# VHH binders against q04fp6, part 17

Target 1, 166 residues: q04fp6
Amino acid sequence: MKELRIGRVINTHGIAGELKIDFNTDFPEQRFAKNSELLIAGEKLVVQSSRPFKQFWLVKFSDHENINLVEKYKGEDIFINERKEPRLSEGEFLVSQIIGLKVIDEKGNSIGEIADSFHTGANDVWTIKKSNGKEILIPYIDQVVKKVDLQTSTVTIELLEGLDED
Below, E stands for the ipSAE of ESMFold2; O stands for the ipSAE of OpenDDE; V2 stands for 0.75 times the mean of E and O plus 0.25 times the DockQ between their complexes.

## First folded at step 9 (VHH)

Design w07 (framework vhh_h_nbbcii10_fgla; at its last look DockQ between E and O 0.12; V2 from the best seeds 0.00; counts 0 for: germline match VH .421 < .438, pae O 8.6 > 2, unsure alone 63.1 < 65, placed apart)
Fold by OpenDDE, look of step 9:
Structure w07 (fold): chain B 166 residues (1-166), chain A 126 residues (1-126)
Amino acid sequence: as target 1 above (166 residues)
Amino acid sequence: QVQLVESGGGLVQPGGSLRLSCAASGGSEYSYSTFSLGWFRQAPGQGLEAVAAIASSGGLTYYADSVKGRFTISRDNSKNTLYLQMNSLRAEDTAVYYCAAVYRYWKGSTRVYDYWGQGTLVTVSS
């Protein structure tokens, strides 16, 4: 079964078993929701409670209500089973779904593939890696991204003036 | 753990130039070179606006339409410093400018900016 890395345990927080997590996932509020199952250091842990803390999340796990029980998880990566994905709205996609998709124009010409994505505070920006190795950035907006087809593993875009300097 | 400190802001006349710097410190757990960096600004009475962004490698950049051709983002990983060269400044460029950083775990990860500076004021006025 495919596992997805969603973050890393930075440190313990307090003495009640909370872990400070540097997350790398969409919808952390859903990822760390109560009763969510996470994989840390090869163990399946169930979220008892969670809350945002600055740019991190504090997560407490069932049967781990003491700092002594969770110190061993410091520095460990956190994984999830892809079958337990959070609910997405229309037009929303997980990074794992987007990365690697073939990018084409409206005429069907190959442009490249999605290499990465990041949030800019306004719109997400996708990195497209061209066949020649060059990378370009595109905003994830309706004007640029016309279609995302996960069945055909293709993204159709319209490059606007100034988005491609090559 | 990463601290960002902006500098270089000030008063400038329209058409003038200004160069902002963002010095990063800390980050004992992560290499500066693994951060994606960006400049943001907030004008009086307006929301936060993305100005420019630069990838960890420094080879990939993104600019807001409003600053394209006038602003240049760059970084010096050896100095842990981010720069924003602002040319042909306009009154509408008046804002507090913030630098931000996000750690990249690996390819294919979506991140929000985790670290922010305190901001530096840029005033463009005659």
Scores: ipSAE 0.014, ipTM 0.251, lowest interface PAE 8.6, mean pLDDT 82
Fold by ESMFold2, look of step 9:
Structure w07 (fold): chain B 166 residues (1-166), chain A 126 residues (1-126)
Amino acid sequence: as target 1 above (166 residues)
Amino acid sequence: QVQLVESGGGLVQPGGSLRLSCAASGGSEYSYSTFSLGWFRQAPGQGLEAVAAIASSGGLTYYADSVKGRFTISRDNSKNTLYLQMNSLRAEDTAVYYCAAVYRYWKGSTRVYDYWGQGTLVTVSS
């Protein structure tokens, strides 16, 4: 699997081992949180502490407590394991997490699978490909989507009147 | 961060055609193929209007009623590019057109797209 690039070391900061990071992740607080495991120059490093600094992040790694230990990382890209996904806000999901989930009703009957998604200006919309070859659109709202369970790869929905028509 | 750059805007006569492009580049930790994409427009003195949207797979599209049958949204994931083919243009299609991208969903909200282009002007007049 390819590592996922989340930033680049611009320079050292101070003499105590902080590195200034030009990041490209939307989740810098999580990605650079204490105990995060990052890959730089082929080495796995563990974050000891981090903080925002202007448009950058400052990151200090465990066992890298002075500038002489970290200057070698200047100019290097920063990666994480692609499988590690960020923690998201309640009710927030990535497109990649939703596509392919098995869709069931509240009685447990199979409806189909999530095939596609987009935003219509009012709500996020998911498409379900049914076993009979038909597709339906559902809005991503509490009235319709009752539960998303990524561990079992299922979505539980309540079909609104007219959504499940042959 | 992802950069979206529109091109293809210009001056056209009513009834004419125009094709807008939106190229994506820059640093995102998420692949372009996982983005849902859309076109928005803002006419002079008006608010933003959603014009068209296309799912991450490219298989499903949405169009505003005002453009159905005249506009076609499409995407080429191999070139990281979104398109809007605009046919049978009318004076009311005059606007700045913006492309937008989203890679995450919110329950029960009018979600703003994650990334936006700077816009390209389309003027339909004689």
Scores: ipSAE 0.098, ipTM 0.498, lowest interface PAE 5.6, mean pLDDT 81
ESMFold2 (binder alone), look of step 9: mean pLDDT 79; pTM 0.804

Design w08 (framework vhh_h_nbbcii10_fgla; at its last look DockQ between E and O 0.13; V2 from the best seeds 0.00; counts 0 for: germline match VH .421 < .438, pae E 16.1 > 2, placed apart)
Fold by OpenDDE, look of step 9:
Structure w08 (fold): chain B 166 residues (1-166), chain A 128 residues (1-128)
Amino acid sequence: as target 1 above (166 residues)
Amino acid sequence: QVQLVESGGGLVQPGGSLRLSCAASGGSEYSYSTFSLGWFRQAPGQGLEAVAAIASSGGLTYYADSVKGRFTISRDNSKNTLYLQMNSLRAEDTAVYYCAAVYRYWKGLPSSHDFDYWGQGTLVTVSS
């Protein structure tokens, strides 16, 4: 099977058929967009509506507008057909690709490792865990991130003033 | 959809070393490097506990306090293989060791609920 797991149904939400989903995919807003087709418990379901809810997503499916119709999906994994995988643009990376990358400066000195990545309204923000255990946040912009090399699992950055404070 | 197969388990004396391997196969065309991996173990009469975990890129690692300084987790994405180098083994390290994989990432040592795919396990016995 060429299917990709993108989350799990945690529970139902309300009585109108919404499912609370713990997602583990990039671009959840695309994955759970209206008319998207998801695979749950071997069934193909079409997203009717979706919205973020705290760290989760609430998703309602067509023809499943009642809690009684979706109770059976509790605990089930959610898959998509791999053919529907979004294509990455140049300079774009999956969160899974970024986490754990070694961070160095332009001189090759070790700074730390990428510990987290999240999207803001303007740019992605990466969390670097330094060797001393402290964390710093850096924006994913050309001024700071100079190179991302997935083959060597290395990110080269130029720290802005104030970011290198220990 | 990912299949995991552990190997390398066996009998070893206290203070000895052992290297476990976990070969991944099957699944989708998704790169092996997109998965975070971990080792868990279950000792006789005890529950499942996390041993070590490694992020998709292989840079970020986490260890249980009980194995820090003795165990090393690593991966070879070109071979779709996960490793656990176990040094200075102790009797309390005796357990069935399981390999696990997940698409998600995490901070800190993950729980078993964080993983989606599991191997069949390999037995490690530390005894004099």
Scores: ipSAE 0.005, ipTM 0.272, lowest interface PAE 10.3, mean pLDDT 84
Fold by ESMFold2, look of step 9:
Structure w08 (fold): chain B 166 residues (1-166), chain A 128 residues (1-128)
Amino acid sequence: as target 1 above (166 residues)
Amino acid sequence: QVQLVESGGGLVQPGGSLRLSCAASGGSEYSYSTFSLGWFRQAPGQGLEAVAAIASSGGLTYYADSVKGRFTISRDNSKNTLYLQMNSLRAEDTAVYYCAAVYRYWKGLPSSHDFDYWGQGTLVTVSS
């Protein structure tokens, strides 16, 4: 059985046992759902509750309702068994689906291709690698990402001058 | 499924440099450009230690504190190859170095449990 790293504990949050998680999973809402079993520091922990917080997730584990019980997890990686694959909703994509998509503007002009993604709170940020080797970052929000077309392997964006300064 | 082969190890004096390569082949489900990649090392009698990791794009890199400023991880997706440029080598860098791959995307320095595919290792010896 394979264990998949889905994040890292970066600190405690409050005094009631919440941990602040720097996650790297495509499915934080499902991976950190109540009753999920996670592995931290070689221990199996069961999620009691979780919620988004900026670019992080806050997770509280059953029987760990006090900061003293969870401080030891600071800096530890968080794992799950890979065989628990979620279903996707409309407008949700796996990172593997978006890497390599051709990025165009609304006139069809080529901008670059999707090279990477990361989460910064309320939205994902996609890295676009341009043909000249320069990289720019765009937020995955409706004002910027107009269309994702997996059939043609394209992403249509509206690129304002401020976004392309880098 | 996927095969990883390291090369470029050898004997070097302290202060010297080496460049490790890791060639990838095989794998029918995912293209190489979708892998997150990393280098790990194991000194004699020790456990695995993460050295560096690189996102699929090559734009996001992560390093262990012990190698920051001395080692540079990079990748060439057109050649399915991962690199580790090791400068200012020290005796404590002596280890077997392994490359590793996973289909998921990461933020921060990973642990060995993050990776599904491993090479056979290449020995780096740093001695006076």
Scores: ipSAE 0.000, ipTM 0.112, lowest interface PAE 16.1, mean pLDDT 77
ESMFold2 (binder alone), look of step 9: mean pLDDT 83; pTM 0.858

## First folded at step 11 (VHH)

Design u19 (framework vhh_lunsekimig_d3; at its last look DockQ between E and O 0.49; V2 from the best seeds 0.00; counts 0 for: pae E 2.3 > 2)
Fold by ESMFold2, look of step 11:
Structure u19 (fold): chain B 166 residues (1-166), chain A 123 residues (1-123)
Amino acid sequence: as target 1 above (166 residues)
Amino acid sequence: EVQLVESGGGVVQPGGSLRLSCAASGFTFSSYALYWYRQAAGIERELIASIYSGGSTNYVDSVKGRFTISRDNSENTMYLQMNSLRAEDTGLYYCAAVYRKYKGSGTYTYDYWGQGTLVTVSS
């Protein structure tokens, strides 16, 4: 499998393990998202957190919480092996599988149906089309989306104050 | 192998129209959010239009009302209809496809890009 270069480590940033990345992707937020697996210096590293910084991206890897653990990566290229569509594993689902699912509250009352999903940088947002034709937006976060049940074709949510009005 | 190939670029007069295509292979097209970007000489690549898995769309202000993004999932093809073209629309136009998986509260994303098709608006 060919390795795809997506950037280079320019330097460390601070003392808590962040690395400054000069990147080659127009979707750095996706490439460096939490839990992404990257290859640096032949090692597989898992992103713990990331954020933009000027024209660069700052990335912190799991189990690499201080500068002494990451200094060795200075100047190294960053690769992925992602020319193939990733396989779905147990417990994973796609955006296409949630389109059309019935949305209910925790009491079982119908709220609407999932109409679409899009990414906003921090989290995905799902659109819900209500029976009256109006749409509401919910963030895909634990506080709001309680359960996705593909077998019953339902999504259980808890509406936070203001979501229905937005 | 995931592959995106743009076509339909060319030279056109101001006020004219072009229709760009992005042909896709090697993936489950309907599950992807799709995007058009453009890049003029010496300028950073900019997002201009998006169409999501459920069919909703978004546009930057500079193309709103003039450009229409669409997708045909049965043909694995995304389109950009460009009307009322201006000199400022000149550039390389790229398509991108973004694959997202959900696992628990986690979202995992993968992006794939075409090589670009050149649009020149000249008088």
Scores: ipSAE 0.309, ipTM 0.690, lowest interface PAE 2.3, mean pLDDT 83
Fold by OpenDDE, look of step 11:
Structure u19 (fold): chain B 166 residues (1-166), chain A 123 residues (1-123)
Amino acid sequence: as target 1 above (166 residues)
Amino acid sequence: EVQLVESGGGVVQPGGSLRLSCAASGFTFSSYALYWYRQAAGIERELIASIYSGGSTNYVDSVKGRFTISRDNSENTMYLQMNSLRAEDTGLYYCAAVYRKYKGSGTYTYDYWGQGTLVTVSS
């Protein structure tokens, strides 16, 4: 399969293992999202965190939280596997699959439905359209999203104090 | 191999209509969200319309009421019906498939898109 070049490591940044990347993609926020898999110097690396930095991106990789571990990647091209469709394993789901799902609380009370989702620098945010027509935003975190059941088309959430004021 | 191929672009007068098509192959079309982007000269590429696997749609404000995104899963084709076109709608239009997979609290993102089709709105 053909690999797609999406950038090049310019230099290290700081001492915590961040790499400064000159990217060649129209979706750097997606390409460098947390848990994204990149190929650098023949090694598969997983993004731990990333952020824009001027015209560049700073990316930190899992198990590479020190400058000494990432110096070898300086000057290397960054690739992705562009031709493979993502596969779902058990317990995994696509954000596209959650749109329109019924949202309930842990007691089974209806809250609304998932109207939209978008990726932020840290976590995804879901838009819930409540039964009264109003919209609320919730972060996709374990504290809030307790269960996603595609078979029953139901998302169970726990609203944190302040997220929904009646 | 994942492929997306746009078509239907052209020159049209203000107030006119166009219908763009995006032919897809190489992935499970019906299971994924699809998107239309556009890029005008001197402006960053912007997302203008989304259609999710369940058929729900979303639009940016500038195209609401004028553009309609749809999909035909049997033909692996996405469409963008563009009505009441304006000069500011001029640009290169791209279709894209963006995958965001959840694994626990983690997300994995992939994106594929075509080469684009040019839409020119001019009197």
Scores: ipSAE 0.352, ipTM 0.597, lowest interface PAE 0.7, mean pLDDT 88
ESMFold2 (binder alone), look of step 11: mean pLDDT 81; pTM 0.784

Design u20 (framework vhh_lunsekimig_d3; at its last look DockQ between E and O 0.44; V2 from the best seeds 0.00; counts 0 for: pae E 4.3 > 2)
Fold by OpenDDE, look of step 11:
Structure u20 (fold): chain B 166 residues (1-166), chain A 123 residues (1-123)
Amino acid sequence: as target 1 above (166 residues)
Amino acid sequence: EVQLVESGGGVVQPGGSLRLSCAASGFTFSSYALYWYRQAAGIERELIASITSGGSTNYVDSVKGRFTISRDNSENTMYLQMNSLRAEDTGLYYCAAVYRKYKGSGTYTYEYWGQGTLVTVSS
């Protein structure tokens, strides 16, 4: 059996049984919709209500309308019984697909290649190995990463001031 | 249907060896980074080994030189060879497959988890 992790309970919110959830799903409004079934700490819970809250979601579960009933879920991962693998839509790509891609600037000049990627909480950071053997770190943001072309195996970037320091 | 199933756990004496397996199905195994976690009683879950889709491995210090993570993409199976086992290695061992997707400027991570297999190291 497989459980798909879609987030983690950060803390309780208020006294009415709401949980503050840090989520890693591209469809939180669907995943946390009313009557959705989630798995927390091995228990099946049914969503009663949910709402966005800053970068988090607040979720209230049926039969758990009190903080005393949900405190035990703090720090627990949230899973769903997802039967199908997530599919890539057009323009979407995986970390595994970017490793080794050539990095160029907007003028087509070679910078290096993608050596690694890691998540920092705010943004992913890519390690670029330059031709001279040096490594630089770039944030995966629109301001820096302009284009990812898997067909040409090329990433186009714009280096910000201070990012190209050896 | 997506599945991850751990096996190979059991009871061994200190200094012994075990080989854990994680059999995967229902997804493109070769595209996922794979991880072994373990959870001892009363202790938070701990990442102990990882292997990227490209085959690069990483270990926590406590298992370096003793544990070896590997993957067989043709069999959709991940392994953990555990040698020189210690009492502190006792715990429930989980395998995980991580899917990291970029959508525009956003990043999304999906994790599939197995049910775990118990490893007990005792005299």
Scores: ipSAE 0.373, ipTM 0.579, lowest interface PAE 0.6, mean pLDDT 89
Fold by ESMFold2, look of step 11:
Structure u20 (fold): chain B 166 residues (1-166), chain A 123 residues (1-123)
Amino acid sequence: as target 1 above (166 residues)
Amino acid sequence: EVQLVESGGGVVQPGGSLRLSCAASGFTFSSYALYWYRQAAGIERELIASITSGGSTNYVDSVKGRFTISRDNSENTMYLQMNSLRAEDTGLYYCAAVYRKYKGSGTYTYEYWGQGTLVTVSS
C-alpha cells in the first residue's frame, strides 16, 4: 500500500469538528470530497463535508462532530491510499516481466527458464524450470541473482551449494 | 483505476456449491498474484486460496479438495469454485491482487482488495 501525502492539519476550525488543512494536492476538491477515505495518524477517516477557506481547505469527518474528537490530529500529515497501478521507473520490473526469462549461470551455461515467483516473507523465491522438467527454487537476493536483463531476456544467477538438486 | 469486484455469493445449504467471481480492471491482470480471503464474524480475515501469476495454486487445509481457484487472463477474472460447503465456510469472501515490483535487491508490495461477497451456509 503506497501512502501519498496530500496535506497537513494546521489547526482545528470552530467547535464542531472541522479541521483546517494546508494541502499540497492539485486536486483538493476531489481529494476532500464527501466519502473520500483519508489516513491521519494511522487512522482511516471518511470525509463528511469539506469546503475551501482562504488558501486552506476545511474538512469534517464522519463521527467526529466535536473539537475534542479531532484536536489530536493537529500537526499530523494527511495521506491517501493510491489506487492507481504504480508506474515503473527505469531499472524496475514486475513479476510478469521475469516469467519466461532464460536463466544462465555466470559462465553462460543455461540453467532453465523462470516459471514462477512467490513471496516467503523475507524475500521472493523464483521457480526455475529446467529442460528435464524438474524445478529448482532460488531466493531473489543479491548473492544469488546477479543480473536481470530484460533487453536480452536473460537472468544471470550464481547457484549456491544445494540449490540445484534434482 | 484499479478495481476488483466480487460476485456469486449467496445462501446455500450444507453440501451445496457456489462459484465466486472476481472481475478485475485497471491493471495488467496477468502480472498479479491473486488471492481469496474469507472473514467470519469475530475472526481475522484469513487466506484460503492463492494463484500466482505463473498459475501455481495453494490452499489452506480447511478447503483443500473442496475449493478450486482459477484465473482466466483473457477475461481478467479469477474464480473460486466452492463445493461441499459447510457451516464453517460462512463469511465475507474477498479477492485481492498483489503487485510486486523489484528494484535491485529490494521488493515492494502493493495490495488491492475487493469489497467482498457474502456466503451463508445455513443448515
Scores: ipSAE 0.122, ipTM 0.489, lowest interface PAE 4.3, mean pLDDT 81
ESMFold2 (binder alone), look of step 11: mean pLDDT 84; pTM 0.813

Design u21 (framework vhh_lunsekimig_d3; at its last look DockQ between E and O 0.12; V2 from the best seeds 0.00; counts 0 for: pae E 5.4 > 2, placed apart)
Fold by OpenDDE, look of step 11:
Structure u21 (fold): chain B 166 residues (1-166), chain A 123 residues (1-123)
Amino acid sequence: as target 1 above (166 residues)
Amino acid sequence: EVQLVESGGGVVQPGGSLRLSCAASGFTFSSYALYWYRQAAGIERELIASITSGGSTNYVDSVKGRFTISRDNSENTMYLQMNSLRAEDTGLYYCAAVYRKYKGSGTYEYDYWGQGTLVTVSS
């Protein structure tokens, strides 16, 4: 059906043809990988190189190694025609897998359930909805998330001091 | 190649029932939350129902109690049982498999969409 929108060109970066992209894909490393084909302003462009830049990505395209060649893409949405399942790295989960999972401590006590997940500049952050209706945020790091068991629909966590302010 | 194919649409009278299907292929079906959207003529696409990989369901108020979303992971198929259909339920119904990771800006990615199946409720 419709092409998948994975971001928008915010601005050019430097003079070598890099574009600063505000991405909305969960897989920027894959979507902006070298040799990936992107659609911008109706043109198919091939990624030559890419790198994260703060909360954005910088992407350089083949045959567009000059700012003068890419200025016209400013403000344009970026689409892909990719119809392949994204690859997950070890320890990575789809939000669709994580949402709704029961959250327990290492002793098996119920804490709540995963309500949301989002990415920060450093780590993913999960929102836990506690039984009292309040929400807490936890970083998805080994120190906090000890186990994700999709078979039992359970996440085991260890709350660090200061994370539970309720 | 990832594919989602909706079926089951048709013309029904108010109060009638339809059962939509969404056949999926090309991805790990059981790992994805699935969604039913609909789009009536002249209005924006609307999320109406969702089912997590674990089977938890959610509905918008307008369809709650009338629609039931379900999935069969063994068949890689999602369903939408629609009862007590109303004229306002008319529209093109889409199924979607979504990977969401909300950023601060609220941006997310919809991974896969079907072509849609038309539901027309009219007397």
Scores: ipSAE 0.039, ipTM 0.330, lowest interface PAE 4.1, mean pLDDT 84
Fold by ESMFold2, look of step 11:
Structure u21 (fold): chain B 166 residues (1-166), chain A 123 residues (1-123)
Amino acid sequence: as target 1 above (166 residues)
Amino acid sequence: EVQLVESGGGVVQPGGSLRLSCAASGFTFSSYALYWYRQAAGIERELIASITSGGSTNYVDSVKGRFTISRDNSENTMYLQMNSLRAEDTGLYYCAAVYRKYKGSGTYEYDYWGQGTLVTVSS
């Protein structure tokens, strides 16, 4: 079993079963999301709910509804097993599927093609390589990316003033 | 199942070099952005280098010019070439692969992590 330590239980919080976690992961929202499976004290626990709290994360586990059920975890390390790759649902697509798609504006004029995608904190940024060899960056947000159509291999964007700079 | 296995860590003198490898299996390697993180004792893990699905690289300032990230999609392996090592580079080095998907206008991350490989720079 491949176990990775992602934090430690510092203490209980309140009387309804929340545990205060000093975490090591850069992805706490994903790691402590509802239905995540964590390992504490050799037990598999399923997250029911979680929320940030100062520099910590508060996590409540299914079937652990009060402090008396969770006090034994104080001071214990928190581990995960390696995640299985989830299946894609209808309407979902991978980063690799957008590389090479033709980018058009709302009038159908060609802008370029998607060359790369990367995360910069709050949202993904896509690079578009234009026919003149220049690249522009667009944020993947509703205001800019209007449609991704894998059947026609196109992405429709609204290229706003300021997005074409550099 | 999904696996990430780091190797190549060890003990080296200041100014020396190491090459880390991250061997991956159980997922579509070429579709993922890949990351190297390091963690020194008593501090939070820090991102040090990344390489996107499209091959773009990025480095934190403290390793620019000394470290080189690369990927070999035919071998499902990512590398970190570390040169001019310093005592401050001592730590546990993790590889990570980020599964990113889009649903509607939202982006969602799922990540895979290795167990780490220890790099010690004798000072």
Scores: ipSAE 0.077, ipTM 0.430, lowest interface PAE 5.4, mean pLDDT 80
ESMFold2 (binder alone), look of step 11: mean pLDDT 78; pTM 0.762

